# Designs tried in a protein design chat: VHH binders against Glutathione S-transferase TCHQD (TCHQD). Part 1

All scores and structures are predictions.

Target 1, 266 residues: Glutathione S-transferase TCHQD (TCHQD), of Arabidopsis thaliana (Mouse-ear cress) (o80662)
Amino acid sequence: MQLYHHPYSIDSQRVRLALEEKGIDYTSYHVNPITGKHMDPSFFRMNPNAKLPVFRNGSHIILDTIEIIEYLERIAEVSSGIEDATFNREVVEWMRKIREWESKLFTLAHIPDNRRLYVSKFLRMVVIARMAESPDLASAYHRKLREAYDTEDKLKDPGALRRSKDHLLRLLDEVETKLEGTTYLAGNEFSMADVMLIPVLARLSLLDLEEEYISSRKNLAEYWALVRRRPSYKKVIGRYFNGWRKYATLVKTWMFVRVRSLLRKY
Positions, changes and structure headers below are counted from each chain's first letter, unless a header gives other numbers; Kabat numbers aren't used for antibody chains.
ipSAE, averaged over its two directions, is called F for ESMFold2-Fast, E for ESMFold2 and O for OpenDDE. V2 adds 0.75 times the mean of E and O to 0.25 times the DockQ between the complexes of E and O.
[cut] marks letters that were taken out.
The coordinates of atoms that the task and the answers printed are left out; those that the model quotes come from them. Centres of patches stay.

## First folded at step 4 (VHH)

Design c1 (from C1 with S105E; framework vhh_7nfr_2)
Fold by ESMFold2-Fast, scan of step 4:
Structure c1 (fold): chain B 266 residues (1-266), chain A 123 residues (1-123)
Amino acid sequence: as target 1 above (266 residues)
Amino acid sequence: QVQLQESGGGLVQPGGSLRLSCAASGFTFSSYAMSWVRQAPGEGREWVSSISGSGGSTYYADSVKGRFTIARDNVKNTLYLLMDSLKSDDTAVYYCARDYRYSGEYDEYFDYWGQGTQVTVSS
């Protein structure tokens, strides 16, 4: 089993948490989207959306986070000798609700414009270079360029960010209400619903928004403290975003982009 | 408010082709796997094909593998079934169904159904 992922990616964190919680071994491949590695032709051929993660088991390639998690759930059930597990509707509903909130616009809106625009320009240059090197993929790379400009347009739309924030607030309010009666999102046992939510909370913490979105909700704050103690969390997220390690990772990535841009190597 | 509406059925000769469409409304289409299920006269429902929410994974019943192609357009909120090399045994009412699972791997869990569209393959 192989996973192409990155510690910054919320969806990568979701799949990695699922793998750790289910005790499934896999071969790890790091693909840094800030440095443009997700636009390399070999990766791009596997996933023309250039999104992370990409899961592979032999010839079977799965590109969508919930599809990967459901596949892993089925593998774990078969491996454990459980052939007919009861379908859990509440878990699936939570996974879908959480998936509907798209983190990209919200995350980018909290990054200083100067740094964001610098990285954005670098990534566009990478895409242009790859189009020149791989004419067979030119159409797909043009689509990625259009998506990049669409994202910039959304960042300039004050209504888009407001709608994203409102969506997040409604989601977290529903979570807070559920956690009044249960330890985890779908009951008193950890589930894939929690796997979907944990990276959202980690992203809020990374953006220094914990007090506004998490600490203001009593049950969510207690839940966040609880889930951060899980071994899966420590390995997948805590290892990369604890104290000074967070700053070291960001600095290394930014310097890489800066050096490559100065050398005009894309 | 969830609504699924099929179209594109009709009469075709054996070996012919048809394209079925299903227009979806009232929900976030891309967040759900979608399926085609058929029911021949006097028979029970038979699952035909499923497609994941992203469109990245597709699944087919052995009876239609290599002949049918399932596709979706998440911008237009439309599901398709491209039916090639049609046989008399493909005669059935074809239903568009929303899969409760996101992956779309057949698990018999459909929560909303369309009204159906008749496909008749006649010599």
Scores: ipSAE 0.157, ipTM 0.605, lowest interface PAE 5.8, mean pLDDT 83

Design c13 (from C1 with S31N; framework vhh_7nfr_2)
Fold by ESMFold2-Fast, scan of step 4:
Parts: C-alpha cells; structure tokens; sequence
Structure c13 (fold): chain B 266 residues (1-266), chain A 123 residues (1-123)
C-alpha cells in the first residue's frame, strides 16, 4: 500500500490518522504542494486535480479522502475482524458534514498577503513550466492556472470569507452540542468521524486560533485535549507542530520557493 | 429539498442503446455515491450500478456488466447510465437513488429515490 501525502495537508492527516488507528502499514511518499511537487507530471497524471492524498494498493488508485477511509475500514474488517464504522450512519453523516467545510480559503485568508501572493506567483510559474514540458497535459494544467486566479478573486470577496467562517462556526456549534452527551463525535468510542474533525482543530491550532474557536467551547476544548493524547495524533500531527520545528519547516520551505523563483527554476 | 429527476427512457429495439440521465438538486452532489436500481413488471427491485461521489469507483450487477456504463458530471449535478446491447429482460422502470455512503456499493444503502423512467425493449 502506498500513500502520497504531506504532513500539513488536512486530508493527508485524515488518511494517516485512519491508517494509524487501524494499525495498517504503508509506504510513505512526501509531496510538498508549496514547492509545486504536486504539479510534477508523474503525480499529476495520477491525480489531475493535484490534490493530496493519493492512495495506491497495487493497480488500484483512490483519490477521494472518504473513499480511502471507507476502503481501509473494509480491509481492516475483513483481515482482523475490526468493526466497520463506515456502516454506522451517524459516523458517515458526521464525515460528510465535516468534509463540506472547505479549509483552503479560510487558511489562505489567515496568511500574510505578501507571503501568500509570492507563493501563488511561484506556483503559477511552476504550472506554466510543467505545461511547456508536458504538452499532453496542457489542458489540465491550464485549468489549474484558472483555479489559482479564481482563488485569489475569492480572497478579495469579503462575503466568501464570511460564509466560510459562518459555516465553520455552525459546524463547531453542532459539535459542541453533540459533545455535551458523548466522549467522541459519534458516541463514546473513537470513530472515523473524529478522524475527519481532528485535522480541522489542528489547523485552527496551527493558525493560532484556538482561543477564538476551541477554548470558547467547553466540551470542544475538553475533546481537543483528549484527542491530542492519542498515539495516532502524536505520530501524524503532533510531531510536526512542536514549537520551533513548525517554524523551521515554514522558513525552509519559504527559502526554497524564494531561491527557485529568483533563479527562475520551476 | 432533495430532488432526483430521471429522463432518457423510452422504447428501443433489442440490441439497441439508450442513455438515462438523473438531474440532482438540493444537496452537494459530489458528496454522495449514486446508484441505478430497476424494477421489472411484477418483480422486486434489482440494483444495477453504483458510482462513488468522486466518480473514481464504479460497480455493476453481473447481469449488466460489460453492457452498461455508469458515469457522473459533478459540475452539472447529473448521473448517467449508458445502456448498450439491450435485451428484453432489461425492460423495467429505472430509478436514480442516492447512497448515504461515499464509496458506493451494491448494498442498497439508499435514502432518496427519483420517480423513475420507463425503459421498454420492444419486439
């Protein structure tokens, strides 16, 4: 089994948490989207949406995060007798509800404009270079260029960001209400619903927004403290969010982008 | 309000082809697996085919495998069933159904149904 992923990708974190909770081994391939590696032709041919993660088992390729999780649940049930949480309607409904909140616009809105625009320009140049190198993929790369410009336009729309924030607030309020009566999202046992939510809370923590979104909700705050103690969390997310290592990774990535852009090497 | 509306049914000769469409509204179409289910006169419902929310996984009943192709257009919120080499036994009302799971399957985990479209393979 092989996973193409990145430690700071929310969907990558979801799949990796599922793999850790199920005790499933896999071969790891790191793909850094900020440096444009997700636009390399070999990866792009596997996933023309250029999104992480990509899961492979032999010739079987699965691109959708929830489909990967359902596949892992099915395999784990057959192989080890572990109960298949994907057949629990409440778990699936939470996974869908959490999936519907898109993190990209919210995340980008909390990054300083000068750094975001510089990275955006670098990634557009990477796409243009790959388009020239692989004419057979030119149409798909052109779509990615249009998406990059559309994202910048949405960042200028205060209504779009407000709708994203309102959606997140409604989601977290619903989570807070459910956690009044249960230890985890779908009951007193950890499930794939929690796997979907944990990376959202981690993203809020990464953006220094815990006080506004998590600490202000008593049950959610207790839940966040609880799930951070899980071995799966520590291995998949915790190790990358430790103090100076978080900033060292960001600085190293920024320097790579800046050097490549200055040298016009895309 | 969840709405599923089928179209494209009709009368066709044995060996002919038809394309069924299902227009979906009232929910995020790409977040749901979709299925086609048929019911012949005087018989129970038979699952025909399913497609995952992303379109990456498809499943077919043995009776239609190799003859039918399921597809979806997540931009247009439309599900399709392309039917080739039609047989008299394919005569049925074809229903579009929403699966509450993401991966799709042949397990009939359906929470919403269309009104159906009649397919008659004539002699």
Amino acid sequence: as target 1 above (266 residues)
Amino acid sequence: QVQLQESGGGLVQPGGSLRLSCAASGFTFSNYAMSWVRQAPGEGREWVSSISGSGGSTYYADSVKGRFTIARDNVKNTLYLLMDSLKSDDTAVYYCARDYRYSGSYDEYFDYWGQGTQVTVSS
Scores: ipSAE 0.164, ipTM 0.561, lowest interface PAE 4.6, mean pLDDT 83

Design c16 (from C1 with S54R; framework vhh_7nfr_2)
Fold by ESMFold2-Fast, scan of step 4:
Structure c16 (fold): chain B 266 residues (1-266), chain A 123 residues (1-123)
Amino acid sequence: as target 1 above (266 residues)
Amino acid sequence: QVQLQESGGGLVQPGGSLRLSCAASGFTFSSYAMSWVRQAPGEGREWVSSISGRGGSTYYADSVKGRFTIARDNVKNTLYLLMDSLKSDDTAVYYCARDYRYSGSYDEYFDYWGQGTQVTVSS
């Protein structure tokens, strides 16, 4: 089994948490989207949407996060010889609800404009270079280039950011209400619903927004403290977000983009 | 609040083609797998095809593979079934169904159904 992912990708974290919780082994391939590696032709042919993660098992390629998780649930049932009683309708409803909130615009809005625009320009140059290398993929690369400009336009629209923030607030309020009566999102047992939510909370923590979004909600704050103690969290997210490590990774990525831009290497 | 409404059925000659549509409302369409299920007179329901929420995965019953194509337009909240090389055995009422599983599955876990649209293949 192979997983193409990155430690800062929310959807990558979701799949990795699922794999870790279920004890499923896989071969790890790091793809840094800030440096444009997700636009490399070999990766792009597997996933022309250029999104992370990408899951492979032999010839079977799965591109959607919830589809990957449902596939892993089925594998776990077969390998253990037992029925998976934790994957039920409430779990699927939570996964779907959480998936509906898109983190991209929210995350980008919290990055300084100068650095964001510099990286955005670098990524557009990467796409243009890849179009020249692989003419058979030119139409798909043109689509990604148009999407990059669309994203820049949305970042200039205060209404788009406000709608994203409102969506997140409604989601977290619903989570807070559910956690009044349960330890985890779908009951008192950990489930894939929690796997979907944990990376959202980790993203808020990474952006230094815990006080505004998490600590202001009593049950959510207790839940966040609880889930951070799981071995899966420590391995998938914790090791990359412990103090100096998160800053070191961002600095290395920024330097790579800067050097490549100066050398005009894409 | 969830509504599914099929259209596009009718009478067609063997070897002909039809395109079925299912208009969905009352939920976030792109977050749900959708399926087509048919029922011929005097027979039980037969799953035909499923498509995942974002269209990345499609599944087909052996009886329709290579002849039918399932598709969706998430901007228009519409599910399609493109039926080519129709046979008399394809005569049935075709139902649009929402799958509560995200990926869509041959397991037939459907929570909402449309009213159905009749497809008759005869000379």
Scores: ipSAE 0.198, ipTM 0.601, lowest interface PAE 4.2, mean pLDDT 83

Design c17 (from C1 with S52T; framework vhh_7nfr_2)
Fold by ESMFold2-Fast, scan of step 4:
Structure c17 (fold): chain B 266 residues (1-266), chain A 123 residues (1-123)
Amino acid sequence: as target 1 above (266 residues)
Amino acid sequence: QVQLQESGGGLVQPGGSLRLSCAASGFTFSSYAMSWVRQAPGEGREWVSSITGSGGSTYYADSVKGRFTIARDNVKNTLYLLMDSLKSDDTAVYYCARDYRYSGSYDEYFDYWGQGTQVTVSS
């Protein structure tokens, strides 16, 4: 089994948490979207929407995060010979509800404009260079270039950002209410619903927004403290957000982009 | 021995309804996700719908979403496909299949198939 992912991708974290919780082995391939590696022709042919993660088992390629998680549930059930009670209607309803909140616009709005614009320009140059190198993919790369400009337009729309924030607040209020009576999101047992939510909370923590969104909600704050103690969390998320590793990753990525941009190497 | 047996197909007019059934035996039915797959005359196989082992999740092809409902009875070891607002394009042989996946339809992950039941939608 192969997983193409990045430690800072919310959907990549979701799939990796599912793999760790189920004890499923896989081969890890790091694809850093900030450096444009997701636009390399061979990867782009496999995944023309250029999103992470990408899961592969032999000839079977799965691009949808929930489909990957459901596939892993199926494999785990077949291996154990027992149906996993954690994959029920309430779990699926939470997974769908959490997935409906799109993190991209919210995340980009909390990144300093100078850094975001520099990376955005670099990525557009990468796309243009790949179009020249692979004319057969030119139309698909052109679509990605248009999407990049559309994203910049949405970031200039304060209404879009407000709607995203309001959606997140409503989601977290529902979570807070449910956690009043249960240890985990879909009951007293850990489930794939928690796998979907944990990376959202980690993203809020990474953006220094814990006080505003997590600490202000008693049950959510206790839940966040609890899930951070899980071995799966420590391996998938915790190790990349702890101490020097957080800064080392950011420094390496920034230096790569800056050097490539300075040398006009795309 | 694993056996899947479909029934309920037939001739129906456009806008009509049919209920397909698949009787399963030879395995622990509740431990497997189940799918309906169809094949129209001269066409390849097309995934229609899937349901998880517990029945907690259902998935539909865009072409049938809102018109078809997949269901299962784990006590009776039976899979169902309730088909409403049938169109001529729904004419096909419908197969019951046991799969290793909850979403999507790649034939290589279906390990057992029924014999199929013919659904014809014409006036």
Scores: ipSAE 0.013, ipTM 0.168, lowest interface PAE 8.0, mean pLDDT 81

Design c21 (from C1 with G104P; framework vhh_7nfr_2)
Fold by ESMFold2-Fast, scan of step 4:
Structure c21 (fold): chain B 266 residues (1-266), chain A 123 residues (1-123)
Amino acid sequence: as target 1 above (266 residues)
Amino acid sequence: QVQLQESGGGLVQPGGSLRLSCAASGFTFSSYAMSWVRQAPGEGREWVSSISGSGGSTYYADSVKGRFTIARDNVKNTLYLLMDSLKSDDTAVYYCARDYRYSPSYDEYFDYWGQGTQVTVSS
């Protein structure tokens, strides 16, 4: 089994948490979207939407995060020789609610404009270079350029960010209410619903928004403390989000972007 | 309120083609697997085809495989069934159904149904 992912991708973290919780081995391929690797023709042909993660098992390619998790549930069930009872209606409903919140706009809105714009300009140049190198994919790369400009327009719309923030607040309020009566999101057992939520909380922590969104909710704060102690969290997220280690990855990525820009190599 | 509205049925001669549509409203369409289920006169419901929420996975009953194509447009919130090489035994009321799971599983997990559209093959 192969997974194309990045440690800072929320959907990548979801699939990796599912793999780790289920004890499923896989071959890891890192694709850094900040350096434009997700626009490389070989990856782009596998996923024309250029999103992470991409899951492969032989010739079978799955691009949607929830579809990957459901596939892993089936694999774990068959491998363990037992019927998996963790994937029920309440779990699926929570997975859908959580997935419906748009994380990209919210995340980009909390990145300093000077750094975001520098990376955005670099990525647009990468797309332009790939169009020249792969004429058969030119139409699809043109779509990616249009999407990049559309994203910039949305970032200038205060209403779009407010709607995203309001959606997140409603989601977290529902989570807080459920956690009044249960240890985990869908009951007293850990489930794929928790797998979907944990990366959202990690993203809030990474953006220094933990006090505003997590600590202000008693049950959610206790839940966050609990899930951070799981071995899966430590392996998938913790090692990349603690102290000096989160900056090591950013420094390497920044250096790569700067060198390529200085050389005008895209 | 979840609503599923079928259209595109009618009378067609054997060997002909029809395109069924199902307009969905009241939910995030792309988050649900969708299915077509048919019921012939005097018989039980028969699953025909399913498509995952993203459209990346499709499944077909053996009786229609190679003749029917299921598709979805998540921008328009519409499910389609393209029916080619129609046979008299394809005559049935065709229902659009929502699967509460994200990946289809050819089984009994449909939580909402449309009203159905009649397909009659031959005269």
Scores: ipSAE 0.194, ipTM 0.615, lowest interface PAE 4.7, mean pLDDT 83

Design c22 (from C1 with G104D; framework vhh_7nfr_2)
Fold by ESMFold2-Fast, scan of step 4:
Formats: sequence, structure tokens, C-alpha cells
Structure c22 (fold): chain B 266 residues (1-266), chain A 123 residues (1-123)
Amino acid sequence: as target 1 above (266 residues)
Amino acid sequence: QVQLQESGGGLVQPGGSLRLSCAASGFTFSSYAMSWVRQAPGEGREWVSSISGSGGSTYYADSVKGRFTIARDNVKNTLYLLMDSLKSDDTAVYYCARDYRYSDSYDEYFDYWGQGTQVTVSS
């Protein structure tokens, strides 16, 4: 089994947490979307949507995060006992609710405009260069260019950001209510619902928004402290973003973008 | 039966202007985003511009911003590219293409292309 992923990708973190919790071995391939590696023709032919993660098992390629997790659950179920039907249903409902909140616009809105626009311009140039390099993929690359412009338009719309924030607040309020009666999202045992939520909380922590979104909710704050102690969390997320490691990764990535842009190598 | 037919290409001097047209038939034109893609002699295809189905959103490659304007007439089922301040680097075959973008689909490509129209910018 192979996984194409990056530590900055929320969906990559979700799949990696599922793999760690289930004890499933895989071959890891790092694809940095900030440097445009997800736009390389070889990767793009496998995944024209250019999103992370990409999961592969032999000839079977799965691109959707929840579908990957469901596939991993079926593999795990073959080698273990049956799960409670009520617990499974609630797990799936939470997974879908959490997926409905899209993190991209929210994340980009919290990056300084000068750095965000610089990286945005660099990525558009990478896409244009790849179109010239691989004419057979030109239509798919053109679609990615339009998505980049659409994202910039949404970032200029205060209504879009407000709706994203409101959606997140409603989601976290519902989580807070559920955690009043249970240790984890779908009961007193860890599940794939928690796998979906943990990267959202990690993203809020990365953006220095813990006080506003997490600490203000007593049960969510206790939950966040609890899940951060899991070995899976430390390996998938904590290893890359604790203390100085977070800054080292960002500086390295930004220097790569600056050097490539300065040399006009896309 | 989807068909896209370009017209309006030709020979112009640097600094001149041209208007390209693409006549669309066989589908509900206003329901699809449309694009212009060009191919210079000996080079790969380069995306130039796109316009949403309603015409409310337009997008341009950095190389043509401020010089080219994409427009559409949904009553006439026609896509336009208004090219101003033409440069020798704009010499290419220009293709009209229908964008097969569907929000729930992850396998999206241009599904139909025109035959292309030649634009030559030379003195």
C-alpha cells in the first residue's frame, strides 16, 4: 500500500491517523503542495484533481478521504471482530458533518496577504509551465488555474469567510454538546469520527486560534488535551509541528518558493 | 451533437487588434464555462482565458491580462476573444473549448474542442 501525502494537508493527516490507529503498514511518499509538487505530470496523471492524499493498493487508487478510511475499515474488519451497528452509524454521521467544513479558505485567510499572494502567483506559474510541458494534460491544468483564481475571489469576499467561520462555530458547538456526555465523538471509545476532527483542531492550533475556538469550550478543551496524548497524534501531527519544527518547515518551504520564483524555474 | 467553430483569425501587424468568435451548437451554451487555448508553432498548448456560464466571472493568463477580453453572448451561443495590443508572441492557433467542470466530479477535462483559427502577428 502506498500513500501520497503531506504533513500540512488536513485530509492527509486524517488518513495517516486512521492508518496508525489501525496498525496498517504503508509506503510513504511526500508531496509538498506549497512548492507545486502535486502539479508534477506523473502525480497529476494519477490524480487530476491534484488533491492530497492519494491512496494506492496495487491497481486500486482511492482519492476521497472518507472512501480511503472506509476501505481501511473493511481491511481491519477482515482481521478483527464486528463493530457495534449503532456506533458505526453515528461514526459515519460525524465523519460527513466534519467533512462538510472546508478548511482551505479559512486557512488561507489567516496567512499574511503578501506571502499568500506571492505563493499563489508562484503556483499559477508552476501550473502554466506544466501545461506547456505536458499538452495532453492541458485541460486539467487549466481547471486548476481557474480554481486558483476562484479561491482568490472568495478570499476577497468577506461574506464567504464569515459563512466559513459560522459553519465552524456551529460544528464545534455541536461537538461540545456531544462531549458533555461522552469521552469521544461517537461514544466512550476512539473512532474514525475522532480521526476526522483531530486535524481540524490541529489546524486551529497551528493558526494560533486555540483560545478563540477550543479553550472557550470546556469539553472540547479537555478532549483536545486527551487526543494529543495519543501515540498516533504525536507521530502524524505532533512530530512535524511541535515547537521550533513548525517554523523550520515553513522557512524551508518559503525559501524554495522564493529561489525558484527568482530564477523563473517553475 | 456538440460543435464548436472558431472564426476571425488572420494576419495583423504588431499593436493591432483582432476579434475571435466561436459559434457553439448542440448543447445548452449558458450552462457551461468556456475557454480559449492557444498553440504557438513548435510549442505546447497554453491556456489563455476562461468565462463562466453566466459571464459573471472571467479569468486570464498573466501574459494576456489587460490586452485580451473574453466575452460571451448566450442568446447567440457565441464566445468571443477581443485581442488588443497584439505582439509577435501572440502568434498561435487559437482553440475554443468547452469546460467539462462539474462540482461533484474529480475527473474533469475539456470535453469538446473547435478546429482552431490561426492568428499571425507579423510585419
Scores: ipSAE 0.000, ipTM 0.123, lowest interface PAE 18.4, mean pLDDT 78

Design c23 (from C1 with Y106W; framework vhh_7nfr_2)
Fold by ESMFold2-Fast, scan of step 4:
Structure c23 (fold): chain B 266 residues (1-266), chain A 123 residues (1-123)
Amino acid sequence: as target 1 above (266 residues)
Amino acid sequence: QVQLQESGGGLVQPGGSLRLSCAASGFTFSSYAMSWVRQAPGEGREWVSSISGSGGSTYYADSVKGRFTIARDNVKNTLYLLMDSLKSDDTAVYYCARDYRYSGSWDEYFDYWGQGTQVTVSS
């Protein structure tokens, strides 16, 4: 089994948490989207929407995060011979609800404009270079360029960011209410619903928004403290996001982009 | 409120083709797997095909593999079933169903159904 992922990708974190919680071994391939590696033709042919993660088992390729998680649940069930608890409706409903909040616009809005624009320009140059390198993929790369400009337009629209923030607040309020009566999101046992939520909370922590969004909600704050103690969290997220480590990774990525941009190596 | 409305059924001769459509509203269409289920006269429901929310995974009953193609348009919130090389045994009311799973599966995971569209394959 192979996983193409990156420590910063929320959806990559979701799949990796699922793999760790289920004890499933896989071969890891790092694809850094900030440096444009997700636009490389070999990866792009496998996943033309250029999103992470990508899961592969032989000839079977799965591109959607929830589809990957559901596939992993089926593998785990076949191995254990137990089928009864597989398709818990409440877990699936939470996974879908959490997935409906898209983190990209919210994340980009909390990055300083000068750095965000510099990376955005770098990534557009990477796409242009890949279009020249692989003319057979030019139409698909052109679509990615349009998406990049659309994202910049949305960042200039205060209404779009406001709607994203309001959506997140509603989601977290609903989570807070559920956690009044349960230890985990779908009951007293850890589930794939928690796998979907944990990276959202980690993203808020990474952006230094923990006090505003997490600590202000008593049950969510207790839940966040609890899930950070899980071995899966420490391996998948904690290694990269605790203390100074979150800044080290960002600095390395920024230096890479700046050096490549200065050398015009796209 | 969730609504699923099928169309495109009709009378066709054996070996003919039909395209069924299902218009969905009242939910985030791309977040749900969708399925086609049929019911022949005097028979129980038979699962025909499923498609994942993203459209990346498709599944077919053995009886229709190679003849039917399931597709979706997430911008138009529409599910399709392209039926080729139709046989008399394909005569049934075809229902569009929403699967509460994202990846798609068999009939036990359906939570909403359309009203059905009649397909009759007869000479």
Scores: ipSAE 0.199, ipTM 0.592, lowest interface PAE 4.7, mean pLDDT 83

Design c3 (from C1 with S57Y; framework vhh_7nfr_2)
Fold by ESMFold2-Fast, scan of step 4:
Order: sequence, then C-alpha cells, then structure tokens
Structure c3 (fold): chain B 266 residues (1-266), chain A 123 residues (1-123)
Amino acid sequence: as target 1 above (266 residues)
Amino acid sequence: QVQLQESGGGLVQPGGSLRLSCAASGFTFSSYAMSWVRQAPGEGREWVSSISGSGGYTYYADSVKGRFTIARDNVKNTLYLLMDSLKSDDTAVYYCARDYRYSGSYDEYFDYWGQGTQVTVSS
C-alpha cells in the first residue's frame, strides 16, 4: 500500500491518523505542495486535481480522503475478523459535515500577505514551467493556474472569509454541544469522525488560534487535550508541529522556496 | 428538502442505448454517493450501480458490467446512467437513490429515492 502525502496537509493527516489507528502499514511518499512537487507530471498524471493525499494499493488508486478512510475501514474489518460500527450513521454524518468546511481560504487568510504572495508567485511559476515541460498536460495545468488566481480573488473578498469563519464557528459549536455528553465526537469510543476533526484543531493550533476557537469551548478544550495524548496524534502531527518543531519546519520550507525562486529553478 | 428527479427513460429496441439523468436538489450533492436501482414488473428492487461522491469510485452489478456506465456532474448536481447494448431483461423502472455513505458500495445504504423512470426494451 502507498500513500503520497505531506505533514502540512489536513487531508493527509486524516488518512495517516486512520492508518495509525487501524495499525495498517504503508509506504510513505512525501509530496510538498508549498515547493510545487504536487505539480510534477508523474504525480499530476495520477491526480490531475493535484490534491493530497493519493492512496494506492496495487492498481487501485483512491484520491478522495473519505473514500480512502472508508476503504481502510473495510481492510481493517477483514484483517481483524471482526465487524465494528465503522459505517455507523453518526460517524459518517460527522465525517461529511467536517469535510464540508474548506480550510484553504481560512488558512491563507491567516498567513502574512508578503509571505503568502511570494509563495503564490513561486507556485504559479512552477505550474508555468510544468506546462512547458509537458504539453500533453497543458490544458490541465492551465486550469490549475486559473484556480490559483481565483484563490487570490477570494482572499480579497471579505464576504468569502466571513462565510468560511462562520461555517467553522457553527461546526465547532455543534462539536461542543455533542462533547457535553460524550468522550469522542460520535460517542464514547474513538472513531473516524475524530480522525476528520483532529487535523482541523491542529491547524487552528498551528495558526495560534487555540484561545479564540478551542480554549473558549470547555468540552472542545478538554477533547483537544485528550486527543493530543493519542500515539497516532504524536506520530502523525505532534512530531512535526508541537513546540519548536512547527517553527523550524515552516522556516526551512520558506527558505527552500526563496532559494529556488531566486535561482529561477521551477 | 431533498429531491431526486429521474428522466431519460423510454422505449428502445434490443441492442439500443439510453441515457438516464437524475436531477438532485436540497443537499450538497458532491458529499454523497449516488446509486441506480431498478425494479422489473412483478419483481423486487435490484441494485444496478453506485458512484462515490467524488466520482472516483464506481460499482456495477454483474448483470450490467461492461454495458452500463454511471457518471456524475457535481457542478450541475446531476447523476447519469449510460445504458448500452440493452436487453429485454433490462426492462424496469429505474430509481435514483442517495447513498448515506460517501464512498458508495455493494451494500445498500439509501435514505432518499426518486419517483423512477420507466425503461422498456422492446422485443
């Protein structure tokens, strides 16, 4: 089994948490979207949407995060010889609700404009270079270039950010209400619903927004403290983003982008 | 208010082709797997095909595999069933159904159904 992913990707974190919680072994391939590796022709041919993660088992390629998680649930059930509530309606409904909040615009809005614009320009240049290198994929790369400009336009729309923030607030309020009566999101046992939510909370922590979004909600704050103690969290997210490591990783990536941009190597 | 409306059925000769459509409204279409289920006169319902929310994963009943293609347009909120090499045994009312799960599967987890569209393959 193979996973193409990156530690910064929320959807990659979701799939990796599912793999760790289920005890499923896989071969790891790092694809850094900030440096444009997700636009490389070999990866792009597997996934023309250029999103992470990509899951592969032999000839079987799955590109959608929830589809991957549901596939892993079936593998785990077959391997263990037991049937659990993996397709419980409440779990599936939470996974869907959490998936519907798009993190990209929210995340980009909380990055300083000068750094965001520099990375945005670098990624556009990468797309242009790949378009020239692989004329057979030019149409698909042109679509990605248009999407990059559309994202910049949305960042200038205060209504778009407000709607994204309001959506997140409604989601977290619903989570807070559920956690008044349960230890985990879909009951007293850890489930794939928690796998979907944990990376959202980790992203808020990474952006230094814990006080505004997490600590202000008593049950969510207790839940966040609890899930951070799980071995899966420590391996998938904690290893890269807790304490000093989050700043070191971001600085290293920024310097790489800056050096490549200055050398005009795309 | 979830609504599913089928269209595209009709009378066709054996070996012919039809394209069924299902217009979906009242929910985030791309967040649900969708299925086609048929019911022949005097028989129970038979699952035909399913497609995941993203469209990346499709499932087919053995009786239609290689002849039918399920597709979706998440921008237009429309589900399709492209039926080729039609046989008299394909005569049935075809229903569009929303799968509660995102990935879809051979197991039926349907929570909403359309009214159905009649497909008749003439002898």
Scores: ipSAE 0.064, ipTM 0.537, lowest interface PAE 6.1, mean pLDDT 83

Design c30 (from C1 with Y109W; framework vhh_7nfr_2)
Fold by ESMFold2-Fast, scan of step 4:
Structure c30 (fold): chain B 266 residues (1-266), chain A 123 residues (1-123)
Amino acid sequence: as target 1 above (266 residues)
Amino acid sequence: QVQLQESGGGLVQPGGSLRLSCAASGFTFSSYAMSWVRQAPGEGREWVSSISGSGGSTYYADSVKGRFTIARDNVKNTLYLLMDSLKSDDTAVYYCARDYRYSGSYDEWFDYWGQGTQVTVSS
């Protein structure tokens, strides 16, 4: 089993949390989207959407996060207290509802425009270079260029960001209500619904928004403290999200992009 | 290019049955959850049913639960909706839709839609 992922990808974190909770071994491949590695032809041939994660088992390539988690649920031999009914109706409903909130626009809106635009331009140059090198993938690369420009247009639309924030607030209010009566999102046992939610809370923490979105909700705050103590969280997210390491990774990545751009190496 | 083509709609009397099909092409069908969405005359779009990529997980709107069955054939790249005990309220254009594959989809619910197939339940 192979997983192509990145520590800061929400969907990568979801699949990795599922793998850790179920005790499933896999071969790990890091793909850094900021440096354009997700646009490399070998990865792009597996996933022309160029999104993380990509899960592979033999000839099977699975690109949908919920489908990967369903697959892992079926082959799980051992779990750290996850009950056999992890994919009951309520779990599936929560997974679907949480997936509906899109994190990309929200995340990008919290990055300074000058740095975001510089990285965006670098990534577009990488796509253009790969398009020239691999004509068989030119149509798919062209689609990724259009998506990059569409994303910039969405970021200029205050209504889009407002809708995203309102969607998140409604989601977290619903979570808060459920947690009044249960330890975890779909009951008193940890489930794949929690696997879907935890990376959302981690993203809010990463963006320094914990006080506004998490601490203001008593049950959600207690839930966040509880799930951060899980061994799976510490391995998948915790080790990458401490203060100094967060900044060191961003600085190193930006320097890489700057050097490659100066040398016109795309 | 991604294509979704529905078929199997038609006119049926109340209490009748229909089987809708959606032929998918241009993507790895088994890697994506698929949905059926309907739109009745003068109404907004209403989600009907979803199925995971493997077919192991299915979900239904309360209005159709127990009457409709969603299924897929990943070898044939085809999505199905088996509709039993049809009511006049089921009259709508039924759309096959590809559920967004990642949390990184924008503010759209689905990324690709078929052209729709008309289902009319009347005497």
Scores: ipSAE 0.000, ipTM 0.128, lowest interface PAE 16.3, mean pLDDT 78

